VHH binders against Guanine nucleotide-binding protein alpha-13 subunit (gpa-13). Designs and how they scored, part 4

Target 1, 348 residues: Guanine nucleotide-binding protein alpha-13 subunit (gpa-13), of Caenorhabditis briggsae (q4vt39)
Amino acid sequence: GCNSSSLNKLQVPEVRASRSNTPASQKSSDQSYSHIRLLLLGSAESGKTTVLEQVRLLYKQHFTESEYFHRRAFIYHNIFKCIKSLCRAMKMSDIGFADPINMGRSQSIIADEENHYGIFSKELAEKIKCIWADKSMQSLYARRSQFNLNDSAAYFLNNLDKINTLDYKPSDRDLIMAYVPTCGVQNVIFTASNQSFQLFDIGGQKIDRRKWATQYEGIDAIFFCLAISEYDQKMNEDMVTNRLDDALKLLETISEEPMFATTPIYLFLNEIDVFCEKLDVIPLSNYRKDFPGGDQDDALDFMENLAVAALGKRDKSLYRVYRCIAIDTQMMAELLSTVFKDIMKRKR
Below, E stands for the ipSAE of ESMFold2; O stands for the ipSAE of OpenDDE; V2 stands for 0.75 times the mean of E and O plus 0.25 times the DockQ between their complexes.

## First folded at step 1 (VHH)

Design b6 (framework vhh_7w1s_2)
Fold by ESMFold2-Fast, scan of step 1:
Structure b6 (fold): chain B 348 residues (1-348), chain A 123 residues (1-123)
Amino acid sequence: as target 1 above (348 residues)
Amino acid sequence: QLQLVESGGGLVQAGGSMRLSCAASGFTFSSYMGWHRQAPGKQRELVAKISGGSTAYDDSVKGRFTISRDNTKNTVYLQMNSLKVEDTAVYYCARSEVDWETFMSNPENYDYWGQGTQVTVSS
């Protein structure tokens, strides 16, 4: 194919010197001073990475060229991973494609062992578009939550022609919609209302026990993300454990941790739109026998009560609960502003 | 244009001392600066980090290495004492916006890197 030097370098990552569009003097700190320290927690696919990206975009943190390049590559990778998973799901469901030619196209995609961190060839892009447009595939995708698929897939697949260009640069919306795994510890320093904040996102990097104890010391607030839409889904690791139950146990563990006994927890009940969409197809009572029935608001109230119960004996002054859609930038702008104001008020 | 240039590397005998310098142009040392090293066939690792008056060191060099900076010269230094054969590596200067108190073992947290300088410690 048509390999770019930059894309080949990303497939074998190396650390590069990069430059931001922001003048260096504006990022200068001439003295030691404390930030308000925030810890971002949540299970896999809870929306915590999306919250971090929203903070980065809303509070004027600039992405480096290396970061755009990295995210661009993972957008292609995730699109291919998604279409391959959909093709496998079609095969496993024993449902035939509406267009018989798509059966052969699907098999070629399933057999493709490449990671696809680069732009798709015209042939591959056409195969993907034909498979995605198939009526049987669209019917399968309508039940996507039952297959544990990324809900952003339609966004990228519907816009493949715009994304699959040599000079593609991800928009702010593209960055928010993309699922890029957290690699290592991510830390964002930003300013809101003339107050400096530091937000920690704990990734896959293993950290020394002494370093963990030191970093948890002095945390001013915890942001806990919980995807309530996962009430019907199982963990990929075992295909047995309910994802919501796993997230609630993690929340309970964090709330009971002695070092966080006086640390406020800001609980983000995420994916309320997906949750409400699912209720008509997948009754909550099938998974939560204690749910007495009711409308959409009754179900949201029930989920909020489950989350509050997981906080245990925690004083009501030491938590806040918010319903949100992490990918909705306007909603998140308003919500984060309210949260940061509340945190600042606690610090007098 | 932003540049980080290391100097002061070379050959030294075990038990000896060496000072590395990192000169920055196009910006001021008001953010987080660090030294990393990479031995052949091994991953790059954090050696020392400085932010304002605060410093942090990897356990393997604590008590032997000292990081310091001169903001007027936009230069950061790594003073290496009681050198061991195991200290042999290419040493890199790096800048980050990440606080020294965060989990700094991940090189991906650093925004700017120098080209590296070789330090060889003979027995």
Scores: ipSAE 0.000, ipTM 0.106, lowest interface PAE 20.1, mean pLDDT 74

Design b7 (framework vhh_vobarilizumab_d1; at its last look DockQ between E and O 0.01; V2 from the best seeds 0.00; counts 0 for: pae E 16.9 > 2, unsure alone 61.9 < 65, grease 24.3 > 24.2, placed apart)
Fold by ESMFold2, look of step 2:
Structure b7 (fold): chain B 348 residues (1-348), chain A 125 residues (1-125)
Amino acid sequence: as target 1 above (348 residues)
Amino acid sequence: EVQLVESGGGLVQPGGSLRLSCAASGFTFDDYAMAWYRQAPGKGRELVAGIYSGGSTSYADSVKGRFTISRDNAKNTLYLQMNSLRPEDTAVYYCAKEGYSWADYLEGTSGFDYWGQGTLVTVSS
């Protein structure tokens, strides 16, 4: 699956990760666990990782030292990736920096192809701070929905001096706001409302139907995350496939899988805040000819109907649809509580 | 080609000490975080200790205060000083290099993707 944008700086063919044991497959075959077993699906950018972190925060709140080590590295990487994306957006919009010196700094950031998994040098940190403080950049950031950015960019950039220290340890909020990819299948065991749950997180769109048969038998419910704000975006891997369409096709595939024919599906329509803001500048009708028009509520209903249509002939009793903002911990606490009660009511 | 070669394992009595070494080649050692993982027979690999390129360290709760990770950038070598060894420390210990490439990021990789052959540490009861 290397059909994404062919950036000449990628070293995928020359660098391969060593595989570790898959915790979920090891534990999912043990029928003595007596847990309600949940399968978390969706692309890496759907917000499913954020849903996992919300579950860990709200129901199991410890992180090992190795987990902090991993997440800290990704926080630096994400900060750099965000400022680089904003610099590219400034160039694409043909908007000049308020301070002309920042043009040179921006060009340096765009040209920098390092991954930056560690503390920024003093020189790099200063460039990032100066670019971020520029009044033109702040004006562009106010339109952040156009770039599928939630509040995480400002969150980290406003705290750069604190984060760029040797003693920095990510807070619970830092962990929720950071995008941290997961290697392999993770297995989180937690208790909600006096019931033990086991949540299996599978990696992105590399879900193999044969893995379903061998690793995920006995699943009581599926959580499927769908980022509805992606209606205007193409897959990085092939630059032809619309990301929303691909996610809807994945949902259809899961709904039609015989192993899951009677398994309830809990759909999380994520990024509703970004979606509604994007509608003002990127009309949904430009990408969905079947959208008849209307206000934000009409567009949200339309997107919900698209997701339900992807479920095909699935009985209405075997799915639930929720609109969410996965980075909003208060909203997610109430939503997840409702979801777990519904799951327990089904008496699996 | 990235190569990681562990050494220094062996048999030791409880309460004893060992120092593991990992000779690294095929990359700019100073630029990457390095880590030690361990795996008991039939179990998954678990992180023991990590060290950032800038020298900051992190440890698993089970080894904190007993183990010390360090690096010698002039020799491209990672170390693990293990003191007050216990029978539950018995495992194959692996040296690992971070691999936060763009492709690994897209595929949900855990962040350490190059591993050595491992060195066996046995702490006999």
Scores: ipSAE 0.000, ipTM 0.117, lowest interface PAE 16.9, mean pLDDT 75
Fold by OpenDDE, look of step 2:
Parts: C-alpha cells; sequence; structure tokens
Structure b7 (fold): chain B 348 residues (1-348), chain A 125 residues (1-125)
C-alpha cells in the first residue's frame, strides 16, 4: 500500500481581505468623484503595506475586529516563520550555534510543520528565545539579506515575551511592523486636510495590465514604494532577478504607461535605514558596478538617481521623490502631510 | 509519484560537448523550477544551473557561458547543454525538482523535494 504522503499544501489561510463587496458601483456618470483617488504600487516587501498601515494609523482608520484578529494571527505565524527560516539558514550555512544545545532546538523547529497562528507553548517560546539569543544566530541575522528574511523579524523576536500572552493585543507599532501580504485590492478611505482620499493597494505579483486598466481609470496620483535596501537581494520567485532592478523596471513601466502620462508619481525611496546599515557590510559596488563609490550619502544619491532615471522622460512636474523609513510613524506623518498638500494643490 | 530520470551522460574528451536530459513525471512540470546539480568525487553537491517556471535561468560561475539549461514543458523534459567541457566538469549530474521559489523552501511549503539517480559525465582525455 503506497501511502501517497499527501503533501499537505500548507494552505496559508488566504487572509480573505473582507472583500467589502462594495458593488462595482455602476458608471453613474455624474457623481463628481468626491474622493481624490490614489494608487499604491510597489514590489513585494517594498513597504507599500506599511505605508498603507501608516495612513490608517495616522488618519484614524479603525481596524475591524476581524482585521485585528487576522493581524494577530499573522504576527504569530510570521514569528514562527522567521525563526524557522533562521534555523534553516543556519543549517544550510553550516554555522554552528554558540551553544550546542540550540542545535537540537533548531532541529525541532525545522521539523515542526504546524502553522502557528496563535500563542506558542511555553516550551516553544523558550526554544525560540534561546535560539534567537544565540550569538551565532545573531551573526547570521546580520546577514539576513542572503536569505531574504523580513527586516521586522528582530522586532518581533525581541518582543516575544510581550506577544506570547493570552491577552495579546497588537500595538500600533506591532501593526506597522507586521507584514501581511495583501491579497487582492485593498481600498482605504480617509480624510486628510479636509479632503477625502481613497487609497487603492493592489496586491499581487504581476500587474495584469488587462485587469488594471479598468480599475485605474481616474487615478489622481500614484504612490510608488521602492525598497532601496534590496540592492543585494534576489526575487524569491526565481532567485535570479535582482529585486531592486525588478522594482525599477516596474517603475519604468508605470511611468511609461499612457494612462498615467499625466498622473503625478510620488516615489518613496523606502528603507533608507536598512540600506545604510547594509552598506557597512555589503558594499553597493559589489552589486552596482555603475556606482562610482563614495560614502553613505553618495550611495543614497546614487539610488535616487537610479530611481529618477527609471522615471524616464516623465516631466519633472509629474513626480516627487522622497527618502523615507516607512516604519517611522513620525517621519511618515510629516511626509504624507507634505504629499497630500501637494496633491491638493494640483487638483486645484 | 515524482520521478526524475537523467540521461545523456558518458565519456567525452576535453573541449567536447554533451547534452543531458531529465524526464520528469508525477507532477505538473511547468509549475516548478528545475535544476541541475553535480557532485564530483570527494566533493559536495553543487548547483550547476537552474531554470524557473517562468524560464529565467541561473548558472554557476564555473559553467557560465559553457552550459545552457532549458526545458520543454510539452515533453516534461529538462535539458543541460554542456559545451567546452573540462576535466573539472567530471561529476555525477543530478536533475532536481525545486519548489516554486526559494521563498517556498524557506517557508516549508515547497522546496528541493526530489532528485534523480544521476548520470555520470566523465571528461578525460
Amino acid sequence: as target 1 above (348 residues)
Amino acid sequence: EVQLVESGGGLVQPGGSLRLSCAASGFTFDDYAMAWYRQAPGKGRELVAGIYSGGSTSYADSVKGRFTISRDNAKNTLYLQMNSLRPEDTAVYYCAKEGYSWADYLEGTSGFDYWGQGTLVTVSS
């Protein structure tokens, strides 16, 4: 009896974003779009979701209980996923733990095939903490770009004791730091400076141009997130394509899209903190031969110039470039305020 | 059941060419990345070339410009064209089924899940 080991497709629960089935409102011709419509674009893990969460936070958009529950679940899942990835990376790199006891702990985590969407057992939590505290593990984490680990992993692992409680309620910071893959199109309506805005986040890897053309009619501005720290990283899908290059290509595509010929693009050069940190360990010149060299500021300028170049022949009046740390709420508050004011000036 | 069957290995002189084939069955071939690995005597297994479901390719530096990985989805077959062979290319070559992505491997949802028996390539004068 050939026991067909049913490869249990770990069905990552599709966080069914509650499709608020707002019916595709019929083309009623006359309703003067009372909302300024914004399109949020960016590659996976560019920080676009973080920007969306910041908008929600800053402009008092309340999470539904369901949304909150899902985010909580994803936080636990992400913690486990991160530690498991770290354990696997350690094994693959043939790096020994500083404490040999952690080897056994690591193996147990790797062998754990459960999706942990809830509170960890005391035993599991202890294993995670011990592994994370290991000096060799910390050294590996410093090179996390090599295996595309989420940059928020340290944040959650460092706060595991706070999170791993029965009454855990994600803080605003937790929500900002949590990576929740966007499935489908998310729509957020908010008010800023006495103006109503509608922000569309289109989830998914490939911009299916056909599907988008009808949905993108009437877009007043585009927010494009670019993680500049990804200069050394490859796409998860093929492990060949450079993430930064891919993102730049996307930007170029968007900039050259006829439907957006007059649509202003607000480019967010995101993760400047991570970028600067990486430069100390991973020289930009190793990945960008066109980089003439220089200090951190030179590198930032170089990245900005790359992004501007990707915008191509777009009129300078139709784009703005900002350096940002999307996870920095204060920075984002100031930045978004500036952006919204600019958008409103253009509509006038 | 997933099956990978390599063929095309043999003895070749330095500078010669070989084409390896891997017949795949038991899975949706076009959905998965495939790869060629090799293991020389006394050495570890190393990636030679990979091809993803979308057709993107990756090569080890040691074989870049000499080897070409390709796939025929209609035939569920993976190929490795090896040109300008060198004695250091002597190894058992393995066909490998990978997951959808490296990310899938890391997440434990997919990954390097099957290897063929391998085919021996000997480059000797």
Scores: ipSAE 0.000, ipTM 0.258, lowest interface PAE 13.1, mean pLDDT 82
Fold by ESMFold2-Fast, scan of step 1:
Structure b7 (fold): chain B 348 residues (1-348), chain A 125 residues (1-125)
Amino acid sequence: as target 1 above (348 residues)
Amino acid sequence: EVQLVESGGGLVQPGGSLRLSCAASGFTFDDYAMAWYRQAPGKGRELVAGIYSGGSTSYADSVKGRFTISRDNAKNTLYLQMNSLRPEDTAVYYCAKEGYSWADYLEGTSGFDYWGQGTLVTVSS
């Protein structure tokens, strides 16, 4: 299993204990005037947004009332998008619904062009619940890795009754499991082990080129997220370029950038659970001719070696490689604690 | 494996016209964005025009209304029609295939990573 010998041996998390009504790490940072500056990189859907959310939650960053309201709205929207995607996947498959009435319910969901940023009506919630409970739908979801279906669907759909209430407030787990577009701050300031950090996210937004050198000069470390599960997927933009090859080319480009020649890269090989599940159905050798075969650990070792090769001539002291599941809060807590301690050692 | 071969450069008087061609091989041409760049003596490479797989185009402000980029997917060929040429258009012109650069990643756009050998355009009497 990918949950045993494939996992990094991590230390106990170093999390701030004190609560604050304002960002305490920002206050500490303002007083100290020194941050360790981290740059978060990765292709779209690599899990970098999830890593950012894990940092915010694990280090008790203050969410404003407005941010909670917007997160709540996007949770409903994401639930509706998940069920709609599952209904479309069912229509594309040769599997029919076990309950014939769910065919009509599914068609209704597919035809619904509303964004659903609010609480679901009783009728809509019942349709969603009935579709999700269908035995054929559960069978389709069990094979979700074959169809690129959202892995968070079961989490939200299993808890629909609890989430679909007027007074619902998202939990930390709900925030991690939901995709919310970053519409505000492209960075987060936090404290770990009495050290202030600032994490910069280069999102999907275009940045003014004339300012990039100033904004990213003096970066202390790079966090690079790579979704290894994408070995069998093509880019939607061209339908030709392999997603993993695109991500590896980006990693190579970053590693060869003169500005980052002495900057350590912390490589997060994400989605190891989805990767291992896919290997049971989609052989890695179909996409990587030089993979000699083996078990799931052999495949993970192969992917790690492929990623390290993309780093080129980089000195071994200037990179670390970690296997992770970005949505696993306990795993991320231990991993991030280990990473931050390593970064702090470099600054001594 | 990827090969880009430019042609059509030469000496032309101010106000004249030239048509550049780029013959592409070693990849599925119609699935990739293509671009023309130029480099004048003592200056860095500058984007002149780009054309995406879907046919949408982009131009540098200095060439808008004067230059037209086009592609012929059946012939695996990229073109640049240059009209009303000026002395400041004097440069080596490079054909480029879609790739990545870190600067382009920061701008949220795809970069151009594969280059041809270039073709010289001189605008003078």
Scores: ipSAE 0.025, ipTM 0.354, lowest interface PAE 6.6, mean pLDDT 77
ESMFold2 (binder alone), look of step 2: mean pLDDT 78; pTM 0.777

Design b8 (framework vhh_7n9e_1)
Fold by ESMFold2-Fast, scan of step 1:
Structure b8 (fold): chain B 348 residues (1-348), chain A 125 residues (1-125)
Amino acid sequence: as target 1 above (348 residues)
Amino acid sequence: DVQLVESGGGLVQAGGSLRLSCAASGFTFSDYYMYWGRQAPGKGREWVSGISSSGSTIAYASSVKGRFTISRDNAKNTLYLQMNNLKPEDTALYYCARDVTFEEWLQSGGYSDYWGQGTQVTVSS
C-alpha cells in the first residue's frame, strides 16, 4: 500500500553533536572550505522547509525562543486564515452546511477582520471546531484543489484544543508541521558520520539562473523536494498553472543547468500518504490524461516516472529517487542517513 | 523597501532604565508580528521579545522577563522596548525585526525576517 511501507530500504541514522570535528589529516591545513555543500530546492510547500527542520532536529541545531514564538504566532494566524478561506469557499460554492447553525458561525468568521496571531477565545475556538467538523466542510476540504487550500491544515485544525492554550509551546512535531516562508539564502551546518555538511535553502523565492553561477559554486549534491500530492492544485500566483507542472519544470531547469551537469540530484517524492488519500476522492486521470489507470502503487510509479522524465538526459548514476513523508521524523532519520552515506561514498 | 530604524540606546548605570523605539516604513505595520533581538560584542544574535500584530500575544526571553516590556503603536508604525533594572549583561546592539504574513506565504514570495541597523545599549557595572 500507499504509506511509509512504500519507502525504499533505509538505514538507522548516526546523530552527532555539532562541534568542530575535523579528520586529523586535515587539521594540518586551513579548514576554511571543508564542508560537503548541499543545495535544498523545491517549490513552495514541497516539504523542503520540513526537510531542513528535520535536519535541525536530528543533527542538533536547536530552535531558539524567537523561533518558538514566531512559529506559535504563525500557527494561530495560519489556522484562522485557513478556516476563513474554507468559509469563503463554502459561501462562493453555494454549499450548505450539514448543521445549519454553522452558517451563522461561518458568517462571523468571514466578518472577523483580526489577524489572530494570538490564542483564540473559547467562543472562537468552538466556532472553528464546529465548522471544521461539519460534513459538508470536510467534503469541500477533500476537493481543496479548487480553493488553493493547504494540505497540512487538517493537522492543526485536528489539534486545535492542544495548541489553543496560554502555555502552548510548539512540539518538535508542531515545528515540523508548521510552514514558515523564508526568502534569501539560509544554511545549516551539521555533522553526520564524522563529516561536516552545509545545507543551503534558497527559500520560497523564484530561482534566477544568473544568481546560481555566483552563489552556488562548489555544490556537492542537490536535494530536490517534490510534493506529489499537489497534482490537483493550481499556483496561487496565477490560479492557472498546475503546481506539479511548475515543480517538474523547476526540476527540468535545475537538471539542465550546466553548473549542475555532474552534480547528483536526490529526489524526495514527498507527501505519499496525502497523495494516496487524495486518489480515493480525486482521480489522477482527471489531471493526467496520460495516466493509464490502476491502483495506488500504479499511481506512485506514474508520478516517479514523471519526475525521472523531468531529469532529461541525466546519467542514472547522478540521481536517486526516494518516496517519503517529510513530517515523519523516524522515516526521515533513516532516509537522510542513507542519503548522507551515498554522498560520502562519492567524495572519497 | 522595508525600513526599520531603531533609536533610544545609550549609556546607563546598572539598575537604570532605557526606552527603545523602532520606526517602521515600507509595509503595513499592523499586519506583522514584530520582535526585538540583540547582539553582545563577540556573540551571536539572540531573541529578546516579540509581539503579535494586534498586540494581544507577547513573549520574552527568560533573561529579560519581568524587567523588559514590549509594546507597539500601530497608528504610528512604531515598536517599543521599555528596559528596566538593566544589568551589565544587557550590553548589546539592539535590533528591531519584522516577520512574514500568511498572505506572503500564500503568494510564495515571503520575506526573511528583516532587521534594522540597531541601537547600542551599554550598561556600566
Scores: ipSAE 0.000, ipTM 0.150, lowest interface PAE 17.4, mean pLDDT 76

Design b9 (framework vhh_rezetamig_d1)
Fold by ESMFold2-Fast, scan of step 1:
Structure b9 (fold): chain B 348 residues (1-348), chain A 127 residues (1-127)
Amino acid sequence: as target 1 above (348 residues)
Amino acid sequence: QLQLQESGPGLVKPSETLSLTCTVSGGSISSSSYYWGWIRQPPGKGLEWIGHIYHSGSTYYNPSLENRVTISVDTSKNQFSLKLSSVTAADTAVYYCARHEITLDEWLSGSSNFDYRGQGTLVTVSS
């Protein structure tokens, strides 16, 4: 099966928290050649931001009240964006709500031009809950990949009452499940097994990728996140290009780049749970003609082989492949521990 | 045609600040398509990237030089400048100003990160 149990036998080494509240120590580490430098890559929605947040939560122990306030604001904003996108999808598909009253509610959501960075009014919250509970809406959401809908929307919409309180403070789980932009953070410095690491997020903005390539020729390892669940989805930018094909092309380009010829690539095949869920409804063979059929394990093996093929002629010693669920903190703790140990063993 | 020209003192004393200016002609620094930066080549060594700047003032510096480097842009004069503090003999090099293309498509096609650079200026750090 397509679940986190495959990784639960990994022993997690004891990890010591980074000294996030010591600016002098952090600056010294930034200027030192003793830290291991990691480049985090992947297409939009590949889970790379989730991996960065897992590193931040697992290896940095301190979030300020200001940071929680900022993240809370974007959680509300993202919930509203998700429900508005779902309402637009219902309208575009010309699908009627099971409850006719929800048509008027949906129209008011679509017409609402506020960004909603704050707590929802009782009226707005009830409107959102009624729309989300509608049987026609739930049927549309089951087909969400066909409409490029957010796969994480159900988590927040199912937990709206818990989240929509004046004293709400995002849990670690809430932070992992939400896309929350990092404000002014270009990298994460952390300590694992008494070794300092620096993880660079290239952003995902195409315009910025060449800056990182020029600046970081001395990167010690690349983390590449690939959402295998995207096999049936199209790019928002053109609504034509398959998202998995775009991600595989990016992986191929990075693997073939001369500056990364001797740099190990740690490939994270993310969203194996969503992938297996989709296989029950959307056959992989509809999108991959060379997939002969089979069970979920056959499909996972096929996807892993596609990703390895995209690495091209890269020496097997210069890559590792892991299946994961980036939002699963326990799985990520075990996996990241294994990855960091492997990286440390490569360093002579 | 685009032209970049370095200017500044060819001799700087140890512990002082090295200051260079790049004047851009035949093109605008205010373009959203480009970053503007500095690279250097010490005698007998390879090229070393120093840093670059966007017209908005956003800067990216080589981590090994970060505490000593300041790059600034003056869009009204179509110029950008480098200041490198606390110089030593190891900072003796030919310094080049350069234009960086921003587009990923050009990078993916194998194009150079530097589509244009100046002729270079030798800076010697000596008493």
Scores: ipSAE 0.000, ipTM 0.111, lowest interface PAE 15.4, mean pLDDT 76

Design c1 (framework vhh_vobarilizumab_d1)
Fold by ESMFold2-Fast, scan of step 1:
Formats: structure tokens, sequence, C-alpha cells
Structure c1 (fold): chain B 348 residues (1-348), chain A 125 residues (1-125)
């Protein structure tokens, strides 16, 4: 879903004010206007929201003050959820903290029932910092996939002192790293190389399949985001389904859909940095028995082949595959420029 | 009406075995992931075992090798086979229905949206 029940209770600024939520009734008018229509797809936390934010930062005006306030709240909330999950994992593992005093600190955090959408007290911030710095905690974090933890946790925990100030305003980097949930059909209209584009993000939306032919007719290209780093993680929704397997099933479903038979798919294999980091600790072969071993490049090739296999019998001219780090603005600027130029050439 | 009804709980001696059942009704059982949770006195609910719609299983470290989760889609029933029971396995055991798997066409929901009433398992001499 879009938001947990606790998030829905927070008075949140209208994040969509600087984005377009285009009704289906405007579809024919938009098509007659010569927009190139792009559909952004991917499983939860695949990086699709990050790609959308990169498009906003690279091709649109920066966030409003209310949007910064909204994202700030979720940054604090996610930091606290993360440290609490780590404390629970330490308790379940029967591994003691390197500093015995952190046991009491950890118990205090586990017992804390607040959602923490605001700045942390000095006492709470110090507890979090001491727990995070603990050598046993760092060892457990190296095995973080066993606990289904957000891979960006280290970024925020390492920067807690900068974030935990009354006048904190999230940087562009912080916004990219935050993974703030979005709801409903979102779209961004932007211009690249004198061409108008419309990017649709279907965040958390359930679509009536009877309406697909009318809702997605005229899509010029699909952007599919796949977080390859999630090969060892389970979905939050059931805690048993492997996230990569779910994403590959989604890709297969999209590629086999008759309405997309001739629509090019631009596949973004995201989080290659986190993937390579995990390979040093968590062997890919533990989750993919067909992987024969090898270096990081061999593992990346294996993941790319796995994703291409999910595309089925799709003609090679109707897909492109890119390895990326969605949070890397420089890399994304170069990648998106290449992708948009390729799409424009198809429309000549 | 969506409903989950657990059965099979009771008193067993340490080292004994017990099989829990969960009868599901009001939904397409074969389409959902299912799980067993337990709650001991003074503790929160913990995941014991899970099974996907496709049959993939996962277990808590404390029960791995002793417990087996399985499903019978023809009977709309979830099972938990518990072997080598220990006093610390004493808890109320709950059957839970997982949310729909995330995909583009269906979307996804919270982890578990339907829970049974629970069945008490006591491991004591």
Amino acid sequence: as target 1 above (348 residues)
Amino acid sequence: EVQLVESGGGLVQPGGSLRLSCAASGFTFSSYAMAWYRQAPGKGRELVAGISSGGSTSYADSVKGRFTISRDNAKNTLYLQMNSLRPEDTAVYYCARGGEYYDFWSGYSEAFDIWGQGTLVTVSS
C-alpha cells in the first residue's frame, strides 16, 4: 500500500501539488498534444520513486517547502523504525552487545511505542548513536537481509547529528535516499531535448484490468525498475515471498501483456552498489542455485540474464537493459539522457 | 465472510508432537501466502513459519528443523506439524492470511489482514 495506518494519522502537506495527477479523461487530449508517454513500473522499493524524484530534480523545479516538511517527518520515522528493528534482531540473535550498557539502551528503544515523526531528544539520539557504533551491531547489520532492513539505513544513521537539528532541511541527496511512500496515479510532465514527456508512476494503485486498454493505450515506452540487491530479501506483505522473485514475476506479467507486445521496455537494474556489497557477505548461490560462482561482474551478468529471461520471447529491439544506482544523480543524468534520446529516435 | 479457524492445540509432554490445522473460508485460499504466529504470556506475537501461494516455506530459527508448515489447497487448510516440543514452545498459535503479493495489476496490502482466534499449546510435564 500507499501508507501505513500510523502515517495516515499524520497531518501531511499535499505532496502532489508540484506533480500532475492526470485523470484518464484527459488521455486523448494529452495524446493529441504530442507528449511521449512513459509508464514507470517496478515492485515496492525497486527505486521507481527514486527515478521519479531524479526526473523532478533534473528536469523540473525543486521541491516546495511543504514537500520538504513531509519528507523530513518520514526520514525521522524511518530512522527510528530501522534502529528499533535492529535492536529486536539483536535480542532474537542471542548475540550480546560488545558494550554491555547497550543492552539497556536497546531495551529502552524496543519499549518506545512512539512513531517519532519529529526531531529526537538528546537522550534518544545518544542511545541510537551508541547502539549503531557497537561492534556487534555492525556485524549484525552486515547480515541485514536476514532482518529485511532498508539498505539505505547506514546513510542516515551515519549522518544522525546533521539530520537531528531543529532547522534541518533535507538535501537533494537526503530526498533521494529517503524512500518516501507515494499513493495513487502520479505523473510528471517535463521537457528533454525540446521534446515533451509524461511519466506515469503507479504507486500502490490497484488497477481494474478491464480498463487497461483504455487507461494505458498509447504508452510509448515502459521504464521497469528492478532492485537486484533484493535477491536475499522477503516482501513485507507476507515475509515469505522473495522480493527479486516477485519483481521478476511482475516483469514477466508486463512483458506478456498483449497491449505492451510492441512497447519497448527500458529495464533499470538498480542498486548495483548494494548488490556488490552484499555479495561479499551473502553468496548469491544461497538464493540462486544456478549461479556457478564468480566475481561481481559474473554475478551482475547472471542477474541481467535472469531479468532478460523474464522478458520471455520479446524481440531484442523492444528492450534495453541498464545497470544503475538510482540515488546517483550524475549517473542517472547521463543514463536518462541516453534513454530519452533512444525513445525519441523510435518516434521519427 | 472471510474466516480462519485454528484447531489441534492442547497439552503435550516435552519431546512430544502436535499438529495444528487452520480451516480457511470466504476467499481463494490457493492465491494467498499463509503463516503461523505465536504469542507466549508477556511477549509480543512472533512469526513461527510462513508458506507462499507457490509452496515456498520459511521458519523462525527457534523452530527450524522441528516444525513443518504445509498447505492443502483442495481442503483450504493450513497445517503446522510440531515435533520435539519444548516448554518454551508454550503459546497461543495464530493462523494468518498474508496480503496480496505486490504486482503492477493487483497492487499490494499490509503483511497480514486476516487472523484466526488462536489455539493454545501447552508443553508441560
Scores: ipSAE 0.000, ipTM 0.165, lowest interface PAE 16.1, mean pLDDT 75

Design c10 (framework vhh_lunsekimig_d3)
Fold by ESMFold2-Fast, scan of step 1:
Structure c10 (fold): chain B 348 residues (1-348), chain A 124 residues (1-124)
Amino acid sequence: as target 1 above (348 residues)
Amino acid sequence: EVQLVESGGGVVQPGGSLRLSCAASGFTFSDYALYWYRQAAGIERELIASIYSGGSTNYVDSVKGRFTISRDNSENTMYLQMNSLRAEDTGLYYCARSGDEYNWNDLPGYFDYWGQGTLVTVSS
């Protein structure tokens, strides 16, 4: 989600008119219930933001100037985070830079504590380009799944000169490829097959827990995003909690919540490509003792069964499970079409 | 100002029972949801039971039917009644309160207010 402190550090000019967003929990009781109301949930980096952007792309929602400025700023920030993570991964590897000068450049990047929400200086851009072009860096990036590295980094780093311009406006593809935290509470109203939907992504917004039971009574379905590739990763917050275990615990909590007892949950098992790539070098059995072994399909089946187990005693009619790659627009177009048709069938 | 103090831990044999208490101060107790977390040696803390301001409760499958969470708003105290205890129930038990606001995308174990923990040991 959206952090107040990170927003206060944003270097992007504000527009006079702001976009209007209203969360499901804050909707007036006087509002029409003609929309099918969907709640988007998932841990940080689960792909929920990407799913939201795919809905906007596929159902022809236009961004405001404020939204473009916000997303542009976070694209720069995420590029810098990616190169810094790659430099740290190089430091932890057994292979030094092919160009010895890049060792000093890498150390400079690691030591840089600025957030970089704006265009990169010529000097910084050149350091990034030289580091990225290094043969040892490219070798490490080929092994990126071993190091919890962002798989979209190559997309932006290969096009840095185009992106690092004063007049840069992100394309639809750029918006899909970048992780951009939700700003405030997002709700997207769209139409599919003559049915109006409203998708709520509450992001980082805090909701008064004392009233949550009445605030979410109008939700027709839950979209839960789970990055199965995170089976080997730890949470940044404590460095001990497994990311997949954390996400499964959240899913369990949501599924057992009495007010969602009859609310269907659509599970999006995301990052199946990264997951399959990791299995060849990081055995699933190292992290899941009850995995009996097998090929990639057996591992995917195991992960699906693990997610279904987190739903507890939930009736099979009240959930669906889909394997996906959230950044794959064609796959997401077909999947979302199927999901919306299923939801519409439930409301008849 | 917010304080949570656990008590009632101890050593019991398998099949035994214990009742844990969490005494709260510094906030309007009846307005908040409260949680019991458990941490075994070498394992991360896990949410085992929750109770909301309206009285609804949730449990993890491993304790469902054996543990009962309850609250007494007049005494500002939350309880965990633990029956049919197993060796696997051994650990530090923590009382927790979420911050003043709730975020559906927050980690279920990430809270601003924790007690010091009370140790439960189940051994023969």
Scores: ipSAE 0.000, ipTM 0.167, lowest interface PAE 13.5, mean pLDDT 76

